# VHH binders against Thioredoxin domain-containing protein 6 (NME9), part 37

Target 1, 330 residues: Thioredoxin domain-containing protein 6 (NME9), of Homo sapiens (Human) (q86xw9)
Amino acid sequence: MGSRKKEIALQVNISTQELWEEMLSSKGLTVVDVYQGWCGPCKPVVSLFQKMRIEVGLDLLHFALAEADRLDVLEKYRGKCEPTFLFYAGGELVAVVRGANAPLLQKTILDQLEAEKKVLAEGRERKVIKDEALSDEDECVSHGKNNGEDEDMVSSERTCTLAIIKPDAVAHGKTDEIIMKIQEAGFEILTNEERTMTEAEVRLFYQHKAGEEAFEKLVHHMCSGPSHLLILTRTEGFEDVVTTWRTVMGPRDPNVARREQPESLRAQYGTEMPFNAVHGSRDREDADRELALLFPSLKFSDKDTEAPQGGEAEATAGPTEALCFPEDVD
Short names: E, the ipSAE of ESMFold2; O, the ipSAE of OpenDDE; V2, 0.75 times the mean of E and O plus 0.25 times the DockQ between their complexes.

## First folded at step 25 (VHH; framework vhh_etentamig_d1)

Design X6 (from W1 with S50Y; at its last look DockQ between E and O 0.02; V2 from the best seeds 0.00; counts 0 for: pae O 3.4 > 2, placed apart)
Fold by OpenDDE, look of step 25:
Structure X6 (fold): chain B 330 residues (1-330), chain A 121 residues (1-121)
Amino acid sequence: as target 1 above (330 residues)
Amino acid sequence: EVQLLESGGGLVQPGGSLRLSCAASGFTFDSYWMSWVRQAPGKGPEWVSYISGSGGKTYYAKSVKGRFTISRDNSKNTLYLQMNSLRAEDTAVYYCAREDYWSDNYDFDHRGQGTLVTVSS
C-alpha cells in the first residue's frame, strides 16, 4: 500500500474562524490571498508562490486562501475585486499588497520572511502595520470640516506618471482588469481616484490638442462618466516609468494597436478613437504637468529634476584678432 | 529595456570546458528565475538548466546533469553556465532566458541573442 504522500496543498483554504486562528498561530510568514466568492482567488500568483515555495521552502512560509465573505475579520475587504494579499507573522499583520504585482509580491515575501527569521532567531520586534486603506473609510463619515490639508507626500524618490482609465473602459467594466494588467506589468499604483472630470478640467488637461479636429469629441467623452486617475510608479532599476507605461498602453489608435501591438491595453480594451481606454503622459515634463493639474495637493519632491548643471565651460573667448586684411590699393 | 547578453561561446574539443556568461540589465535581476536554453542545428529548443532568484535552487536537464553547473552573481547581474566534459551533442546556440512569473510551464518572457558553442574534434 504505497503511502500516498499527501501532496501538501500549496495554499491552505481558510473558510472558518477556527482555521483563521490556526493560521495566526502558525510559525513564520503567512501570505493570505483575500478573495470574494464571486471573483475567486488570484490564479496568476499561484505559479509565483510555487516558485517561492521551491526556493525558500515551506518551513517558515505559508500560503493561504481566505474568502472574505465567510470571515468576519475580513469584512472590510468585501466589495473590492482587486486581489489583496495580507502578510501575517506571529499572528500580526506585517504587510499588505494590493494587486497581482509579481515582483512586488516576491519582494514583499522575501523581505517579510527575512524579517520574521530575525524575529525568531534574534527576538527582534515585528513591524506591525495597520491597513490604512481600511481606516479612511470609517473616518470619512464622522469628522466634520476640519480643512486639514493632508498633503499626501508622495515619497520624492520615485518617478511617477499619470495613467487614466477613461470613461469608455470604466463603463465597460474593464477597470479591474486594466488595473490588474498595470500591476502585472510591474507598476505600483500609488493613487487610484475615481471621479468624473469636469469640462473645464479636461479642456485644460488637453489644451495642447485644442487645434485638433477630434478635440471636442475627446472633451465630451472624458466628461461623459467616471474615470480612474492613477499615479503610477516603478521600483528602482526599471526603465523610465513614463516610457514603460506608454509601451504597455500601445499605439494611440486601437485599430493600429490591434495590428502592431495586440497585447497592449489599447488593443485589448480600446474600440476606436477617442475611445482608446487609457491615457498616459507623453514625457516626464508632461507627467509633471498633468499630475500637478489633477493632484494639486500632491507634493512631488523636485530633487530628481536637478539635471546636473553641466559646468558652463567658460568658453574663454580667445581674442578674435581681427586680422586686418590690408586693402590692396589696386 | 530588458536586456540579456550571452557570451563565452566558441569552439572546443570533446571533453573540454567552457563557461558561458549572461549579462542582464533593465530589471531587478535577483527577483527572477533564470534559465539556460539551447538550440542545436535542425532541432527545437531544449531546456538546459534554471536557477532561482537567490541562487539557492538549481535544476538540470538529464542530458547535462553532472557536467554543467548553473550559477549567478546578483551583485553583477550575471548568470553563468559552467560546462564541463563537453560532447558533440552539446553543440548548440545557448540562450539566457528570464522566466515569466505567470507561466506554469516555465515559459520565458525574455531571452538573449544567444552564443554559439561548437564541440568538435
Scores: ipSAE 0.025, ipTM 0.523, lowest interface PAE 3.4, mean pLDDT 83
Fold by ESMFold2, look of step 25:
Structure X6 (fold): chain B 330 residues (1-330), chain A 121 residues (1-121)
Amino acid sequence: as target 1 above (330 residues)
Amino acid sequence: EVQLLESGGGLVQPGGSLRLSCAASGFTFDSYWMSWVRQAPGKGPEWVSYISGSGGKTYYAKSVKGRFTISRDNSKNTLYLQMNSLRAEDTAVYYCAREDYWSDNYDFDHRGQGTLVTVSS
């Protein structure tokens, strides 16, 4: 009874004015993923669109892709750091969603589809909007311009840190969006590995003890699905990569992050502890330990070039204490 | 300067009660999760409880759950530990500790000087 036939592509590629005009003449609601060539289409929302295609059907709901640089009508969307989703019905713009926000996209699709069904069935007036993107512009300047001074930003040393996109952010379809923001914040991603961490790995990774209940919730969360394990380095500047990454992440508690650093990753993508979207190392020592634990086959250069080879056993885990006390001794 | 000042310790009989306080200064108190930790004679530090910045989430070690209550008053920058049904094994120096602002490893970045609780017949 389960006959699955893949006859029509989920998202139609709109690369010409003729195809754009054909899309505008389509009956029902069309959702257009407007993307930049350097970011690519928003992959995390594909699963949502597939689910909605199955649940709603294709008679009045269509999906499309459009690269902003290929169509003159999309000129105002060029150079934007986040994907933009345009909603068209009856040839008119009826909604805009910025960013890969799957819950908002789902709600907007359902709301606009219901509205368009009423327009078609009952003759109600279509609520048309004008995109105020220019008035809400996020000035995205980082496109990599050549400014006459052709000097390579070459570091003789690779200072790097660990970042993790945690299972909550991955499950919410935010992985590619977070990676884009990491790159735009001036980081280079040297490695991106998708991994479902084992309980053993997580317990070694998080060696401190909070309360048994809170720690067990953290362990359960980190084992609940895939994470993306990233190795980050800086593309520009002198700042310590660990400190810079901590600043971009924001406070560990997403409620605090939204209040105090609303542009941080944890403010945007975290919900509540332990679901705070991303991980970063505490300091250089923890970064080295965590990288060695998670990427044992990789060799990182030290500034100290005297002693090659020779890494006889070192207890990088160190003595374990039940609790961590800062040393402000008398 | 971050300062954490514990008070309220003392001598108490088994089955008795004490309330510990921790006065916090030098930082935005409600931005931080706070903890109580204790160190009994001859033992290493032991976590007792912690509380979210708003006070809406609390967690306890198995050994104290149901007997101890952590709370905070963010208008007074004060952390509390209500200890009931005290036992001899609760004898320790109790420390107020501040959780790290950034790290999701649940680690402390500051602690107070401590206040001694002695439970003795």
Scores: ipSAE 0.580, ipTM 0.845, lowest interface PAE 1.6, mean pLDDT 77
ESMFold2 (binder alone), look of step 25: mean pLDDT 81; pTM 0.826

## First folded at step 26 (VHH; framework vhh_etentamig_d1)

Design Y1 (from X4 with F108Y; at its last look DockQ between E and O 0.20; V2 from the best seeds 0.00; counts 0 for: placed apart)
Fold by ESMFold2, look of step 26:
Structure Y1 (fold): chain B 330 residues (1-330), chain A 121 residues (1-121)
Amino acid sequence: as target 1 above (330 residues)
Amino acid sequence: EVQLLESGGGLVQPGGSLRLSCAASGFTFDSYWMSWVRQAPGKGPEWVSTISGSGGKTYYAKSVKGRFTISRDNSKNTLYLQMNSLRAEDTAVYYCAREDYWTDNYDYDHRGQGTLVTVSS
């Protein structure tokens, strides 16, 4: 018979807001491995954390795991190519370490643990920080990071685009009919995923900075129920798939679509903004960004031009945000 | 091809009124949602108001709701912004902006050169 020893988990999994708040109330220093679902927790640092658990004990040093996509408080860390280690003491952020840098992690743990001991024993002021590195450049998503079995391979030759059958069309029972029309228009559907999008995901997906009140209605709509997320390709390779899909959809406003393109999907299945039945990307750049956002586990073969670039975190009080105009004249 | 030409800006005292106009050409005006956006000196752009292609739906930023009225005359291809009870913080260059035809993001694809509104004593 095997021997059984009681074992305290090295890293506590924080999967809910309640557990996050419980972690913030913990006495001492908590080191949180904020990871992406496609990467999993940072395996190379586990031996370091085991060593430190043995050397310094468990009274003031805690380790935790948090998947960035499962907690709204971690939305700023979503889509990062490297693990991020957040250091919390007294419910406040006191340090950040990026990457599986064991020497830096060890130094930071020791430094912050000693600082927190002084706070607790001597009443010193805790040095709280803000993670300012989140605002300098948008996420870096590496294709092909998942080397495991059962991953789907898409050998993209720029013939793919995103399509979404939106919650209004799904709720009205039109999904199969729309899929049939997509196929009749000469598209092949490579992937069909049913998914209810989160508010954070929708805001990142659209990045709209005009018509705040109307945009909020779009956000609410896209979160209201399941959508079908599709990857389309054409059965023939001589036309741009993004612009062809856009033409099949019709104008974004269903009233305009019925007037100007009565055979379009938005004319047939849309009612009024924001309930226009389907989504398609503005151009190839947006299609690549949207596909990477919505299908992060799907492998795309392409050059270095696929990763999203540009954009910054905006800081604006209240719901009003800085607007970004598309420049149309140079 | 697409042109948006704003007019009607000027100097006005606090509490006063102005009416901005935007003449549109080079596209089917009533197929597009239209917006007013403003930019104060040294600040980023701020959305002000949006109107649907037919004019049947209007939306306003909290800072202007109840004071500004967006409208359009599709027979004249003209967008309007009636600005009442003007305040010093309304001082900005006001741009007429066209929203994208295809995408449902409420993104702008064109804007005019703007008209300056100055609210001061």
Scores: ipSAE 0.625, ipTM 0.865, lowest interface PAE 1.4, mean pLDDT 77
Fold by OpenDDE, look of step 26:
Structure Y1 (fold): chain B 330 residues (1-330), chain A 121 residues (1-121)
Amino acid sequence: as target 1 above (330 residues)
Amino acid sequence: EVQLLESGGGLVQPGGSLRLSCAASGFTFDSYWMSWVRQAPGKGPEWVSTISGSGGKTYYAKSVKGRFTISRDNSKNTLYLQMNSLRAEDTAVYYCAREDYWTDNYDYDHRGQGTLVTVSS
């Protein structure tokens, strides 16, 4: 009877309150991937966790999966598509990482593991945290639709990014489904404008590279029919809205997206380049540029970097004693 | 760390042929679109050619179309540029560039150090 080596699963699935309590009673650090049933757990981080398993060992480091809809303790994490990693030590929450940021996750795991080792070895106090992102949900005051001409002062505090539902996705009737998925991913859509982009606009938008065949195909495609131009923001989480949106979109190439991120919008709705269903900004600077280009009426509150008016240090001009060097006579 | 290392540059006579190679490391090579870009002395960068991750799609600048062929061997993590019927105007430093993974902005997130191609009599 060959002892089937129970392949110890890298991540323990926590599906019941009893398993949750067992996890809380475990010695060391537990990293819990909190996921939604419709999104599934964060697959990209599994390779990181495998690496860490090898490097650090599993004696004081545990990985778990928890579906938010199945556990009442995770009620506040429901409905969020963003990968959320909860760090538990000694039954207490010690860190939270939102998003599939591998470097941040690795750093946080190592830092928290080292902290926990000191707690266990030296009796140091654990730095318990409260997830502050969960406290602000109650003040979503239902601002009633008063029809006033309120100038859409996008409050300066919300980071925004551009999303475009491209002509291919619109033509295939996928707009509503994509919008739904954007909302399910925890984005707020501040603006939704349907229009056909002009060739001049698209060339400026994608940084005019005249004579590039792939670029010309993209320009032609973007002008081929109506797009939906969306301004996205995110109210919850510490993750950059631009980075989160890129993750939801998936790889630029739909074929790569289907292979590497099958849950991504480009995997689901893209066909082939340049017909990849959606656009997103590269970074914050690009987002600001793109938003300014497509929505020129959007007043982005310039944070006045009031450069601290450097106090005019009154340079007291000390008297330049004119040392009269004597004219030697010879 | 992402690395792109170009090779195969040199001196060639007009009408001659040259094959450039770019060895890629530090990333999943077949997941990325790759490009060749060149820069002639005193000129800005010029796009030359692009190939999809699988190699199924190729694009060429008008100036090189019919003369140059981009290809890749994903098993070797290597990008190639076969250059035929070379002209004096093809004299440049040729760079291997990785296209951005996420965005459509036709931008490169990494490039090599380049290899010099000189076409002269």
Scores: ipSAE 0.632, ipTM 0.869, lowest interface PAE 0.9, mean pLDDT 86
ESMFold2 (binder alone), look of step 26: mean pLDDT 83; pTM 0.839

Design Y2 (from X4 with T28R; at its last look DockQ between E and O 0.51; V2 from the best seeds 0.56)
Fold by OpenDDE, look of step 26:
Structure Y2 (fold): chain B 330 residues (1-330), chain A 121 residues (1-121)
Amino acid sequence: as target 1 above (330 residues)
Amino acid sequence: EVQLLESGGGLVQPGGSLRLSCAASGFRFDSYWMSWVRQAPGKGPEWVSTISGSGGKTYYAKSVKGRFTISRDNSKNTLYLQMNSLRAEDTAVYYCAREDYWTDNYDFDHRGQGTLVTVSS
């Protein structure tokens, strides 16, 4: 009778309130992948969790899956497409990671695990958090249908970048898949506008270089059909949104992308230049320029660095005693 | 550190030929699109030609099309510009430039010091 080694599942499935309470009573750190029934759990992180299991052990580190629709405690996490990881220690929420960011997840797991070890060994207090992202959504639902010109004040605190799903990707029906990957990469999509860019707009957008054959091909391509213009942001604590987006896109040349970064969007959906599926801003300055050009109605709150008005030190002009040098007579 | 070193410039008569070279170092040469840009005295920079990382795609300014040929040897990390049927208006400093790796706005992230080409009778 061969002892079927019960393959201890890496992740415990929490499907009932009782299992949730059992998880909360567990010793150590639990990382809960909160998922929606229609999208399933975050598959890409499983390899990371397996690696971490090997490296740190499972004595104080637990992984769980929880479907948001099945647990009332997760009601506020329902309807979100973005992978959400909740970190519990001592029955309390100690961290939240949104998106399938493996480096961030790994760092957060290690940091929280170390913190929990200190709590258990030294009696340190746990840093319990509230998920602040859940508080802002309750205010947005209650404003009724009043047709007012809601100036979408993109809150000044979030750095944004431009993403474009180009006509080649749209024409091939890859829009939804690309959007999903953008979200899986931990981006929030603030705006998604489908439109065909005008030649004048594209020339201005890419900075018109007269006489450049490759540039003219790009202009022609970008005007050939509809694009999706996206405003992307990331939650606090993530790397620069512009840099992260560039990394997700991969090298501009799809052939280079397939060789050097096969997981990138351009590797997966690009064919050849200029048909490289997606656009992203070069840097923050470029992002601001591009966003201002394509979304002129969006008021990005420039934090006016009010230079502290240097108090005019009243230079009390001391009386310049006019030393009357005597007119010597000789 | 990224380095681009142009060579092969000089004085040539109208109708003559020159071959410019650009030695690249400090990066994976075959992963980058490379370009030639020129600047004539008292004029702004002018794009001349671009070649893809593999060398499979080439582009030319209208002013040089049919006269100039861009090529690369990735085994030698070298970019070339064969210039034939040179004209007085081709007189300029020629720069080797690396195109940005991530963006498709045709910006250059690095350029060499340039080599002077003078076309004069």
Scores: ipSAE 0.506, ipTM 0.817, lowest interface PAE 1.2, mean pLDDT 85
Fold by ESMFold2, look of step 26:
Structure Y2 (fold): chain B 330 residues (1-330), chain A 121 residues (1-121)
Amino acid sequence: as target 1 above (330 residues)
Amino acid sequence: EVQLLESGGGLVQPGGSLRLSCAASGFRFDSYWMSWVRQAPGKGPEWVSTISGSGGKTYYAKSVKGRFTISRDNSKNTLYLQMNSLRAEDTAVYYCAREDYWTDNYDFDHRGQGTLVTVSS
């Protein structure tokens, strides 16, 4: 034991296998925010964790951060489009919560903390779970409500991608028809959010290179009215969700789409660039970036962001009543 | 194999004209938007002009608008850039570039080796 620090951070950064193993040996319940390097830790839930730390104290409840790309043990969580919270007690995985669902996180923390207190006081055997390998390379999952009384067993999750029904298709009254065709093509729609995108969002989203004049027309179009922002996954099949969606969309230019892929969505619903009805990500890397940009509630909420950030550095940014070891300083 | 071969560069006096060509092969030429991009010595790439697959839409950088004309002949698989009223600032290697087939973010997926244009007295 070598903890002689004056200040205690809310979330301890676990950056090495040695620190991971030390966490597994910790007494009580540890809640680990498993995050992707490009998006960072889940900020919308930090206020909840601070509140619970104050209410419960430091004895049996701990919070940690782990970057999925830095630890081999977390390889199965790499590339996920939602935050993942792993619950460890006595070195064993006891629950998993996917998504920035503060009510579910709070209930799960309380349930698992009570269960661990009974293990310690009564010698009961922990109910461990196994987060077995996911069936696809990258997966996203909606939150579901059936975890209220169960052990929060984690099933294999499908990968997801971004789709946008653009303002031209929405203005022409084609939204429901396009959604029906998406479903008929074997996709499940996990999220459907109507939003008029801001100029700032569009400029960050598209990252122009070709022509500034053409790009400005695209920006104007995407800000001109509501879009439907969708998160898609595959219902069945062996093919990658990003690639399959790209094929269903067709080529970006509707005139080319009508000539070369007449059954594609851009052929049927696009008119001319930039009015090509739908958007899809180029590849998995772009899908991850675009989802993080457009759905910050999966990673960050503007209403809940007031707590200090966790990180590699151990800095003073904690709650008011952080406790250290007793006054035993030489 | 996708091939883009630029030609028509050279030395020209300020106020002069040049016509660049780009011979395309290995893909369906009229399925792709095409662009000219230039890179001056010691500087990063600068977009110059873009033309749609049919040729019906053209776009120009502010620095060249009114002086340069992009065109294409889909029967010959050839992209052109007519450059008039040339200035010293137009000195660069000019690249023919093909825009992406799938995404609408206006990115390039292929470039040629380029042709040098030097505007000097």
Scores: ipSAE 0.634, ipTM 0.864, lowest interface PAE 1.2, mean pLDDT 77
ESMFold2 (binder alone), look of step 26: mean pLDDT 82; pTM 0.840

Design Y3 (from W1 with H110E; at its last fold request DockQ between E and O 0.35; V2 from the best seeds 0.63)
Fold by OpenDDE, fold request of step 27:
Structure Y3 (fold): chain B 330 residues (1-330), chain A 121 residues (1-121)
Amino acid sequence: as target 1 above (330 residues)
Amino acid sequence: EVQLLESGGGLVQPGGSLRLSCAASGFTFDSYWMSWVRQAPGKGPEWVSSISGSGGKTYYAKSVKGRFTISRDNSKNTLYLQMNSLRAEDTAVYYCAREDYWSDNYDFDERGQGTLVTVSS
């Protein structure tokens, strides 16, 4: 009777509310891969989790799988094929990672694990988060149907980002395939402009890297032939359009992309730096800058970044006890 | 937590050599391009060199090309900068920097505290 070594499953399958509560009561950090029954869990990250299990140990690090359709607590995560990783510590959500980003996952795991160790050892306060992608559902309902005239006002409600299909991808005839994949990923293409970028434009576009050898190669490449300049928006989902586009693009280095995110555009269509097929903005600020630079005629409604009015912490003026320094009368 | 710890800086005579090291931790080292940047007294930061995750590609600033060599040992999570034929103008604090994982702009998302290199007679 061969002792079937119970292959301790790397990831615990959470299929019931009771198992979910058990997970929340567990000591340490739990990383939950939230998946849809129709797409399955994120397979590419399993190797990372195995590595981390070996390197960090399992005393305070746990991995779990949870099918969104089976748990009411995951209702808001239903219908999305994008890998979503929820980080729980002390029964609280402490981080969220979207996409099969191995480096980000590793970093987040290590950071949260260290934080949790400090909580356990020193009694530090746990930084609990709300998943911001879930919060925006409630506010979108109220703005009324003002029937105003169909001027192509890209409705102020749609966040846009820049995408560029680079000359290498265009020259290889991959434009249509990339466009199709962009659309399949749930993006709407608002603008598609084919043109060869000028050296002056590219240098202005990447101006902060002027003088770098890699920058000169990038400039030369970007001016070598036509690019497709795209304005992308996303109507479905709560995820930031910039972040979602980065996930679809994958790592900037195609060699890293092929290893870590083989389904990404850069993995599939990129060769090597700087020939990585597609460009995307780093963040929202960069997206706004890049869009303004390349599409100066597009009036993007400045959503007032109403900086959350920092609640005036009423500085309760504690009574300035006038420490009467005794005048030493010499 | 991402950590980058530079070492190997010091005082050297013109024409001398130094080897800088950067110990990296808290991330998958071979997934990132790594760079050296320097800042001379009273000057802005200057890019010095970059190396791909695998070490197969390297780039150099014109000011250091032919004199400096960037390398990495991924098994040790360590970045190196061999500096030969040092000049007074190479005097600076040298920083190890991680390049952004996503950005085409070769931005740095992390850097160390730096190590001082002084080239003086």
Scores: ipSAE 0.845, ipTM 0.945, lowest interface PAE 0.5, mean pLDDT 86
Fold by ESMFold2, look of step 26:
Structure Y3 (fold): chain B 330 residues (1-330), chain A 121 residues (1-121)
Amino acid sequence: as target 1 above (330 residues)
Amino acid sequence: EVQLLESGGGLVQPGGSLRLSCAASGFTFDSYWMSWVRQAPGKGPEWVSSISGSGGKTYYAKSVKGRFTISRDNSKNTLYLQMNSLRAEDTAVYYCAREDYWSDNYDFDERGQGTLVTVSS
């Protein structure tokens, strides 16, 4: 008889091509957290993975970490503002989940594990996929027509913006509802951090304010309870993420929003200034400043990156192909 | 296309009154919060007062509260500042400013040319 006496690491670090190829030969399903060095691994999902390892056991479900810059095979995932989870079975990619969406990750793990058990036990055909979110040639219609060499231009093109679900919306229990609508509007949520902002943060954040009276009310509001600080990017296209988020939010004043854009977030969830439910950056320069202020460990430069911190996440949809359960042939 | 044109400035004695106007054009006036900002010679800009798009909510700097009244007439696309009990310290160029449509940090995205108010005797 033998005993297994050493601790099992939750996630195996894949740092070389040799280890990557060894992972591909592993029995069962392997879930790989592909991260950027400046972000670090996706910390919010670790408790989910721990729970699932206990429930499923060690035999057919494995977790791994891989830094995108360390492995040439991961070149397509470099420079992205989002965590990516790759699902491998039998050496083949079978699913992708983008972002730290714990419900989607759990569902995908269970679905793919059941499918792989049927492959192993019954000899069924494994449904292999391509990551459609990274293939510009397959489905994207864009303004890239002005330069014909489009394939190399997109490697670090995606941009991010700040969004905040403000204390009024959080206090009214609207956080999950707003996150759902953000996802429905085609955004990916790369970070979702719950934070009660300090007065110092708020005063620096809103440093160009009209009127001491209005400003003090805004400061009091933003410090009054937790907010959700989000980093957003787009799932498709080359549109400015800042401008797109601004249009989804609607006008600053909820009364104007209800009159002019009744479908907007501020129309639906805001009451009256300063209680307008959500924040978005005015432009790209403002987004860069706000992100640096609120997430000081993050860098959004392609030339030199540092490891950013992650946050708790409940949102971000992966590609639709990653959500599909394989269909068996009758 | 956006234009903000202030008028009504001039020379007044301390304790006097003056009414400033700002004619707005090139945008949907009642969709925007509007402000008055003033700048004394050699000093940075100082916010004076703000009013909501409907006119239903107003804010004032401590230095002018009780003496100045902001108002608007949305049918005429005009912003007003009634200034009473004027003091020498109110001497400045007064600017009509439009607050940003989307930003919740109360930034100004348009400003008029200004009108000079001089309080002396």
Scores: ipSAE 0.604, ipTM 0.858, lowest interface PAE 1.5, mean pLDDT 77
ESMFold2 (binder alone), look of step 26: mean pLDDT 84; pTM 0.843
OpenDDE, look of step 26: ipSAE 0.801; ipTM 0.927
ESMFold2, fold request of step 27: ipSAE 0.567, 0.562, 0.602; ipTM 0.825, 0.834, 0.849
ESMFold2 (binder alone), fold request of step 27: mean pLDDT 82, 82, 82; pTM 0.826, 0.831, 0.830
OpenDDE, fold request of step 27: ipSAE 0.835, 0.821; ipTM 0.940, 0.937

